# Ledger of designs, part 35: miniprotein binders against Probable L-asparaginase (ansA)

Target 1, 322 residues: Probable L-asparaginase (ansA), of Deinococcus radiodurans (q9rrx9)
Amino acid sequence: MPASLPRLALIHTGGTIASRPSPDGRGLTPQTPPALPGLEGVQVSEHQPFNLPSPHVTPAHMQQLAHLIEQLAGGHDAVVVTHGTDTLEETAFFLHLCLPAGLPVVLTGSMRHAEEVSWDGPGNLLDAAQVALCPQTAGRGPLVVFGGDIFDARTVTKVHTSAVDAFGGYPGPIGRIDRTAAGPQVHYFARPEPRPTFRPVTLERRVEILYAYAGWQGEGYAGALERADGLVIAALGTGNLPPELLPLIAATDKPVVLATRTHAGPILPVYGYAGGGATLVEAGAIPASFLNAHKARLLLLVLLNLGASREDIRRVFTQGVF
Short names: E, the ipSAE of ESMFold2; O, the ipSAE of OpenDDE; V2, 0.75 times the mean of E and O plus 0.25 times the DockQ between their complexes.

## First folded at step 17 (miniprotein)

Design M5 (from B10b with K17R K28Y G30N; at its last look DockQ between E and O 0.90; V2 from the best seeds 0.00; counts 0 for: pae E 2.1 > 1.5)
Fold by ESMFold2, look of step 17:
Structure M5 (fold): chain B 322 residues (1-322), chain A 80 residues (1-80)
Amino acid sequence: as target 1 above (322 residues)
Amino acid sequence: SKVTITFRVDSPEEARRILWEIIFLAWYYNAEVEFYITNGKVTFWIRVNDPEEAERIAEEIKKLAEELGLKVEVEVREKE
């Protein structure tokens, strides 16, 4: 046993892992945070800054969570966050952007609730705690642990609505936790990468997402542009849009970031027809690299709140400075 | 991280003038970078493994600060 016990902060935020059927019969609601299964030799402190289904979580909640984690860093060796699965990947990415890599932070949740047979809450929670306390985890920044897989916050995404193994992303997990006769065993397939830590003071800037489809002529674009300081478009394929979007993008100085509605892969601006990605980038659109639309939105939000110029934003996205 | 470069500017307004160039400089050297505010000043931390790279980063920061008319004290400290 170590000379002093490891100190784990367990932060609950809600989700199915905390949910039960409501007393009024209207469905599942977050009620009681889950108990960590027995983890001998670890001092655990518990915190609940909010108790929300993940569709109710906002970037302001994510910043509140980041501040709490920074408060806890001096007194703890690792942090585990329980979170609903619909926006878990967004919170993970926000924390990746805004927390330094030194303190292990592991997010998890569950697809089933405690009254279901074979519910996945206890396993995910214990795995998350053991990954967070593993010495090899230090320096990697926030991670998502789900179903024994360890995911990078930049690439992890929910890929199935209901399966217990609901998380994936491209290129896939960066590690794994398995149990052996000698105890839990954590393996990583990648080394930690240095990155900047972004520290916006406020999140008052606004970023909206538009979704491209066949026959879209820019419906909703003008209103979104009026309301927002920047836009993300979930574009077609490698970053292509219908031709009507080209003059609209050319007409604004506000950043317009192209992500893809395609499940995986980076923006590759290679097409030269009107609305092809090459023409959009020439008109000023910013390729989102490999980020999906909602992660690109979070990065753009953070950069705008740090006063980044359009050129700075373009460099961060295109050079992958995150 | 083996070697840490630190410097401080006198205000958040001064930090905003240099911030993005520091981020991109750190990225070029595959370095960690963060900043925080204490007592009205802003401190930047950049960490690299290679002491020679740390000295080059420190030199680049001094040149950039001079270009921007900023007063900075750049420290380079070894660690592990």
Scores: ipSAE 0.563, ipTM 0.853, lowest interface PAE 2.1, mean pLDDT 90
Fold by OpenDDE base, look of step 17:
Structure M5 (fold): chain B 322 residues (1-322), chain A 80 residues (1-80)
Amino acid sequence: as target 1 above (322 residues)
Amino acid sequence: SKVTITFRVDSPEEARRILWEIIFLAWYYNAEVEFYITNGKVTFWIRVNDPEEAERIAEEIKKLAEELGLKVEVEVREKE
């Protein structure tokens, strides 16, 4: 029997890659999704569960996307998701938490729209498809492909608002795709770590993020704590806060996760002054390790919806069980 | 060949009692763990590359289940 053609599911969600100037003159809006540049010998199915600017994407949309991908998995060899860049890393990380590692899933987008000179969409989309269909991609779970770089969903972050190479993070890409006359070349620099697949049934629990700044005295903390089931604080440096936050964190039984507003590096609870990371952790705060605040929020959200105790949450974050 | 350990729990409530222990156990052995809930039953899958590790994990799951008073059927399969 002739070897069955590889089957790719292309899922469009909106974003700049689908955006054009609005006929009403209000600016760029998601419209027609991009066409996949021709891949010879690949069967492509196209899906569009929603068409949203990425700032409108919610965890509920991410869960809907996860379910769609799981439905498509039996009939496809790989999945590509086009997404807006602003929350792409959050969707990718959510899919990392909620999808089995064995399914090739690649997220991509563009920083330019289709009517701009040197539109980056087609190149990113082709790269994403070729990465997704590459045999070496199997077992790596959800990945982000942008500008020829292949990123881990755990570590990727948007690092520039307008540059075509808008994605980065620490430690950086885990692979590269380049196109030559001989065809696509995919190279990986790392192997995936084993991880659980979390499948929360509902996402009813609420997690909010607070952002630390010089002179912050805990404004907004009480209201957030009242509304939310858990909190993430984008703390200073290695997880330090003004002294006013120490008694506030000590007084709650809700999980409070310490992330950093700093671009790169872990939470390290080493400082012993009031509000220093060591004092906060002693007071019950949970260090987010290398996860940024918005990814820490998604992990906390998933764990809370699975009924994790504060101690289970602490263990997941501190041991890196994700 | 990945060895898959499957076990079923009769209720989501009972599954919650063992879920985190299983997750941490799988992590300790560098295994993948998945679960799904269907018709009020929870099914767990642990995928391990080493058959000997799979047997060890299966034994530990049985012990954990006994300690928690849970009836767990553990099956070890070599084929995905």
Scores: ipSAE 0.666, ipTM 0.868, lowest interface PAE 0.8, mean pLDDT 92
ESMFold2 (binder alone), look of step 17: mean pLDDT 80; pTM 0.751

## First folded at step 19 (miniprotein)

Design J1 (from HG1 with Q7R I13L W17Y Q18E L67Y; at its last look DockQ between E and O 0.76; V2 from the best seeds 0.00; counts 0 for: pae O 1.54 > 1.5)
Fold by ESMFold2, look of step 19:
Structure J1 (fold): chain B 322 residues (1-322), chain A 80 residues (1-80)
Amino acid sequence: as target 1 above (322 residues)
Amino acid sequence: SDETLRRLIWEALFLIYEALELLDKGDPQTAIKMLQEALDTAQDAISEAEELGNPELIEYAKWLVDYAQELLEEARQRLE
């Protein structure tokens, strides 16, 4: 029998790529997503588990999406997900944690809508599809493709509120897609890294984020600790906090993960003053490695729902088991 | 006990992770040994979870068995 065409699942979830100005002039509202530009020689199936602006997306929606992707895996060679840009990086990281690396999954969106000059939806969508179908993408797990750049789900973040090239992160893209006379060319600058797959059944555990600032004395800490099973603190610099937090962290029996409010870089617990990162880690705080606060929250949420002990959580974060 | 169940689950998970690193480094023989231990540990976790009646951890332990089996087959194929 004749060889079958590659099979691509296109999953729409909403966002600016599926939005346009409201007819009544009251702003931008969700609408139908754009069609995938004509992609020759590919069988495309379309799915829409939800159609939400990305600020309305929750971890439960991310888990629903992960389940749909698992269901589609047996019948498809690759998956493309369209998603609003405000929480796209969180969905990408959740999928990274909860899906095996074998099936290519590429997420994208747009910064402009269909009525804007030079809108970026069709280009991002075509790039995402071509990256997802590229043989070199196999085994890398979920990726974000935006503006021709290919990003790792662990480090990608939205770095500008309105620019067309809104996605970045440190150290930056792990690959690129470019067009040549021979067709699209995909280049990767990094190799895939091994990681386990986490598979929580429910997401009922609760993780809250606190944000450090000059003069913070722990306002909100007690309430967050009462409501949550674990905390993430977006700490100062390499993982430092005002001195009032040290005894609070020392007294807690719940995991407290330190991320940084700084744009980039790992937690480096080297300062020995009261509230310095070394003192916080000695008191039981867990460095978030390179993860920003909202990605650290997703990882901690997943680990808590899998019954991880505080020691297991520390091991995952500090040894990079993600 | 619940503590025993959680320890079995996380022992199996870390064995799987170490095996994944060994496969990446090109040592499938050592990875197979670790995956066999992970499989056995995850099967023990299923038995413990069913005695305790914790349905969420039962489902995860069963998933870990399937995961270890799939990786074991992959590791064996790399030797052939």
Scores: ipSAE 0.691, ipTM 0.896, lowest interface PAE 1.4, mean pLDDT 89
Fold by OpenDDE base, look of step 19:
Structure J1 (fold): chain B 322 residues (1-322), chain A 80 residues (1-80)
Amino acid sequence: as target 1 above (322 residues)
Amino acid sequence: SDETLRRLIWEALFLIYEALELLDKGDPQTAIKMLQEALDTAQDAISEAEELGNPELIEYAKWLVDYAQELLEEARQRLE
């Protein structure tokens, strides 16, 4: 029997990879997405649920994307998602939270548009497809492929605004793809940790992020607390804040998650001065472990929409599997 | 109560998580016990959700049942 061709779903969402100069001269805008280059012996289906610059992508769009991927799962062996780079790590992380690990899902994009010298889109797209179809990719959850590096959705972050190697994070890529005359070579350096998946029905709950800085006295906190169901604070260092925030955090029953504005590393509630991480956790703040503020927000958003108690939220964040 | 329903859902979820860790550690036999408990708990959650008329939590509880069953089948296959 002729070996059935692998089946790949290609989902386009917009971003720079689909962007071109606008005829009106207003700058780059998402237009026609790129074709998948140079992939032979694969059945490809194409989908475009929306065409957005990534700053316009919301959690509702991420949920729509998750549902589409679930619908496609029974008829495909792998999924590639093209996405704008600015919020790609957030979409990838949302999919990491909400999709089972069985179906290969690879997100990619580009830093250059199709009319630029050395457009990175076709290379990233081909790499993503080849990674997605690689047998060793199954069971790893959603991945990001960029510049030949393979990243897990948990740890990946955009680290440069303009460089073609714009993605990184701590500890870095978990694998590499290289194309040779003999074909693609995929190598992995790590395995994923076991994790639960979530399936929120709605995303009506509201989570806002506040950003800590020297001399912050809690400006914006009261308004955010009034509007939101939960808060994330991008705190200083290992989760420290100015002393003015301590009584504010102590006074609320809403979940307040402490993340860090620092590029890498965990929240460590060890400091005992007013506003130090230990005092904030004693006051009821929840440490985000290694999650940055925008990923912590997505986790908190999902948990709140599932009706998690404050204790449930604390347990999930403190287990450190996300 | 709504509180009871939510507690059942999260208990089932955490049991599934513990089972996943056990499967990763190569202990499918203990994982099967946890998954069976998760399945039973999730089924109780469905019943409670139906009584309360909460469609969102009904759907999630059903998803947990399906997820626990899938993992249970996988765990059993590893013993075979």
Scores: ipSAE 0.402, ipTM 0.790, lowest interface PAE 1.5, mean pLDDT 92
ESMFold2 (binder alone), look of step 19: mean pLDDT 87; pTM 0.833

Design J2 (from HG1 with Q7R I13M W17F Q18Y D66E L67Y; at its last look DockQ between E and O 0.81; V2 from the best seeds 0.68)
Fold by ESMFold2, look of step 19:
Structure J2 (fold): chain B 322 residues (1-322), chain A 80 residues (1-80)
Amino acid sequence: as target 1 above (322 residues)
Amino acid sequence: SDETLRRLIWEAMFLIFYALELLDKGDPQTAIKMLQEALDTAQDAISEAEELGNPELIEYAKWLVEYAQELLEEARQRLE
């Protein structure tokens, strides 16, 4: 009975991890699939739907990437995506929301480039490939692998601007990959969780983010509300805002989602003073659960493009349907 | 109406998610009931989308039908 080699799709989107100097000196080009240690007997295909620094990546690029991954599913056992680190966590979360179940997808990048003595690209790439091909990865949705840690797409975030150990989040990794004398070992600390799949056709709706600060009186709120179909506010602490925001939110007819500017933790709408989270939710604001502002923005964007009512949006966020 | 189409789609989506939770908790009998309702609701959404000429939501409704059918197969195998 014929056996086929495992098939890994390697998708480059940009950053130093995905590129090499051109042999003819004309800049950076993708190269033929490398033979990586520990991938003997794996057939690797390479793809480059776009080549962008991560600050240039948009939700439209993330959807293009999701479509490519769906096209590759029929001929591959796993996918690895290389991506610049500034928006990697947003692409991971978009793919988490929009990819069908089943195909392992692992995103990674590097903090250093190939010209640096201690660049982290090869280790992160090999780790990502080994995690993606591990049987226990099936059913977990898109993951981020960085520095040997395995992260859930919903919670992973870049926590340092320049350290090689740049990724973290709350509550932390969901697994680890280590190399031993017996080969790579992948361990997960949590079981797979059920999740919905959202499939917007277009991404034409607009969602803007506002950032709360001490003494904020709502500057920028009216303009953002006018331009957008929904708003996310990175609020204070457990979801509190200065008192001037309460009447503005009470008068809002578009969805307003409260995330926190705090490093970690959920929205807990318990305070009853003017602008306290309980008053904001009573006025119609939607708590973002544990999602940070830019992930809440992506979820709201997807829901609006699927025609979700304000009540459906509230159910998704508050019941954790993501 | 457009409101009816969007309601049917989102009812089907929530039923599928609740069924996924039931499968995860080891209750495939209840999951099957929810998945059958989700399938019927998503099929009604396709009919409504065709009457309204709304192609953007018809693709999601078709995906929900396909997905509910796959999950029904899985749930029925778990009872065996």
Scores: ipSAE 0.702, ipTM 0.897, lowest interface PAE 1.2, mean pLDDT 88
Fold by OpenDDE base, look of step 19:
Structure J2 (fold): chain B 322 residues (1-322), chain A 80 residues (1-80)
Amino acid sequence: as target 1 above (322 residues)
Amino acid sequence: SDETLRRLIWEAMFLIFYALELLDKGDPQTAIKMLQEALDTAQDAISEAEELGNPELIEYAKWLVEYAQELLEEARQRLE
């Protein structure tokens, strides 16, 4: 029996990869998505649940995307998602939290639009498809493919605003794809750790992020705490804050997660001065480990919508898998 | 109670998580025990959620049951 052709679902969401100059002269806007280049012997289905610049993507859109992927799972061997780069890491991480690891899901985009010299879209899209269809990709969870590098959704972050190699993070890519005359070559350097999967029905709970800076005295904290069900603070270094934040964190029963504004490294609650990480955790703050503030926000959002207690939230964040 | 329901949901979830770790470590026998407990706990959660009329947690509890069952089948296959 002829081996059944691999089945790929291509989901377009907008972003620079679909963007062109607007006829009205207002700049670049998402328009017609790119075609998948140079992929033979694969059955491709195309989907477009929305067409948004990535700054307009919300957790509700991420959930819609997750549901679509679940619907497509039974009829496809792999999924590629094209996305704007500005929030791609957040969408990827949300899918990492909410999808089982079995179905290959690869997110990609471009830093250049189709009318620019050396458009990076077609190359990234082909790489993403070839990675997604690679047998070694199964079971790794959602991945980001960009510039030939393969990233896990947990650690990937956008590290440059304009370079074609815009994605990175600590520790970096977990694999590489290179195209040769003999075909694509995919190599992985790591395997994923086991992780829980969450299935929130609604995302009505509210989580806000506050950003720490020198001389911050808690401005904006009270209003955020009043509006939100939980908070993330992008703290200094290993999770330290000005001393004024210590009594504010101690006074609330709402979950307050400490992340870092520093590009790489974990929260380490070791400092014992007022506002030091140890004092904040003693006051009830939850360390985010290696998760940056916007990823910590997504995790907290998911957990709150599942009715997690503050203790459950603490347990999840400190489990060591994020 | 709502508190009991939430406890059951999260207990089931964490049992599944630990079972995944055990499967990764090559201990399917212990994983099966944990997954069975997770399954039972998630079923209790469904019953509690139905009594309370909490549709959101009913759906998650049902998903946990399905996920635990899938992992049980996988774990059993590894013993064969």
Scores: ipSAE 0.563, ipTM 0.850, lowest interface PAE 1.1, mean pLDDT 93
ESMFold2 (binder alone), look of step 19: mean pLDDT 87; pTM 0.838

Design J3 (from HG1 with Q7R I13F W17Y Q18E K62E L67M; at its last read DockQ between E and O 0.83; V2 from the best seeds 0.83)
Fold by OpenDDE base, last read:
Structure J3 (fold): chain B 322 residues (1-322), chain A 80 residues (1-80)
Amino acid sequence: as target 1 above (322 residues)
Amino acid sequence: SDETLRRLIWEAFFLIYEALELLDKGDPQTAIKMLQEALDTAQDAISEAEELGNPELIEYAEWLVDMAQELLEEARQRLE
């Protein structure tokens, strides 16, 4: 039987890649989704569950997207998602948590809009499609493709507000796509770590983030705990806080995950002064390892909605079961 | 009980994780044993969830069953 043509699902969600200047002069807004550059020998289906700037994307939208991808998986070999760049790493991470690793899913976007001299959308979209359809991509879980770099969803972060090379993180990309006369060339530098997946039915639990700063005395902590089922703190350095936070955390029954506001590196509970990471962990704080605060929030949100105990949550974070 | 259900779910989850690590290390035989235990545990979770009328955790227990079954098939293929 002639080998069936590869089948790609293209899902548009909005973002700068779909944005143009508004006719009313208010600025850039998502409008028409980008066209996929021609791929020979590929069947493409297009979908648009919503058209949002990425700051308007919620965990509920991420869940809707996950369900759509699952529905499309039976009829497709790969999935590409176009997304706004501001929260792209959060959506990618949510999909990483909830989708089977075997399904090729690639997220991309752009830092330039279609009316700019150098619109990066078509290039990123073509790269994403070619990566998604590459046989070597299977089993790697959801990926982010941007500027020819291939990123894993766990480590990728937006590192620049305006540059075309807006994505990075520690340790950096896990692969690269380039084009030659012979076609696309995809190379991977790393293999995925083994992980189970999560499948929350509801996302009713609430997780809030607090951001640490010099002179912070715990402002907003009590209010966050009143509203939320769990808390993430973007702490200083390796997970240190001002001394005023120690008694607050010690008195907290809800899970408090200790992340860092520092751009790279893990939580290391080694400091023993009041508010030092060692004292906070002793008081019951859960170290987030290498996860930044917004990704730690999504993980905690998923775990809480699956009835995880405080000990289960601690084990997931500390052992890196994600 | 709800506590029993949650325990069974997360026991199955961590058994699957440990089995995945063993598969990655090239020990499919030990992984198969753990995956079978995970499967049995997840099936017990389904039964408990049905008795309690907790549809949300039923779905995740079913997901864990499916995951364990898929990994069992993969692990067995590595031994052939």
Scores: ipSAE 0.876, ipTM 0.957, lowest interface PAE 0.5, mean pLDDT 95
Fold by ESMFold2, fold request of step 24:
Structure J3 (fold): chain B 322 residues (1-322), chain A 80 residues (1-80)
Amino acid sequence: as target 1 above (322 residues)
Amino acid sequence: SDETLRRLIWEAFFLIYEALELLDKGDPQTAIKMLQEALDTAQDAISEAEELGNPELIEYAEWLVDMAQELLEEARQRLE
């Protein structure tokens, strides 16, 4: 075997990229993983720990992936993961939190399936493999590659339900891959940002998300607090809530992390009215920084499973140690 | 105690973070001092976790030891 060739691990998990119309006519189901087109001179191993539509993926599946990637690290130069697009950004962020930064890991999927005209699976998969093997990718942690854009796992999110250009986020991609006559060209617009990583053994703790809306008076807060070890609230704008939430947050000894239901932008706790972000933080709420609610949930879940105090949790979120 | 173990782990974690910031700012000499302290703190956490029988936090403390050691080697290479 040619030990000098790059070694790529290709891990399939399901999603539209693996899906076809089902034989019973009831819609798309994951069936056969996609073939990697046109990648000469690379030794590829293939793995399929599970074959799921992404709404069926859980943090336990994400941890299973992290363990598999660690097992493969000694024998491979890079990893590509195919994944359904609805929760791809959560798996990417979980891997970002829990894997060492040295092994390139790139996640991708598709918005169209193999039987559609002009389906996007092969291009996304080839792009992901070539980005993963690019020397400049080393040290960046897990990335999402989609439609030629390269995204940071912390900020990438699905911004459209059906367009092939479905991924974005704030501030946007951190790089591009384009194809030229001389081969693929990978260009990064941002420096690597190394951070310490986490290693939870179990994910038994529970974190629930509450969603703020006009007229919300705190319905469901007490029940969620009783069931959970910590809460994330998708708040309004820069981190504001109706006034009824202020005394509820002030009275709890469990972590309450404040994210925003707004598409982009950080929590800015500057408003002083009852339920304004400044009052919530003074009452003990922890700003999620720029993480959306479901990524903040994953970070809080990991921190709780590693025994972080409320103050340690606040430091991780507010100092951006993720 | 369990409280002591948790304090040691998160102290080591934040020392590693501060050392990474120092490496980014081009101060590997100060980063090495912080990483040595992080390594010592994480090793103390392993000892405390073994006395308490907390296997989950033993594993994370060992992870922090490995991370501090790798970063120490990187930081020393930057001085040479």
Scores: ipSAE 0.777, ipTM 0.928, lowest interface PAE 1.2, mean pLDDT 91
ESMFold2, look of step 19: ipSAE 0.753; ipTM 0.917
ESMFold2 (binder alone), look of step 19: mean pLDDT 86; pTM 0.825
OpenDDE base, look of step 19: ipSAE 0.868; ipTM 0.954
ESMFold2, look of step 20: ipSAE 0.769; ipTM 0.925
ESMFold2 (binder alone), look of step 20: mean pLDDT 86; pTM 0.830
OpenDDE base, look of step 20: ipSAE 0.851; ipTM 0.949
ESMFold2, fold request of step 24: ipSAE 0.766, 0.722; ipTM 0.925, 0.910
ESMFold2 (binder alone), fold request of step 24: mean pLDDT 86, 86, 86; pTM 0.829, 0.829, 0.827
OpenDDE base, fold request of step 24: ipSAE 0.875, 0.871, 0.852; ipTM 0.957, 0.956, 0.951
ESMFold2, last read: ipSAE 0.754, 0.777, 0.739; ipTM 0.919, 0.928, 0.914
ESMFold2 (binder alone), last read: mean pLDDT 86, 86, 86; pTM 0.828, 0.830, 0.829
OpenDDE base, last read: ipSAE 0.863, 0.871; ipTM 0.953, 0.956

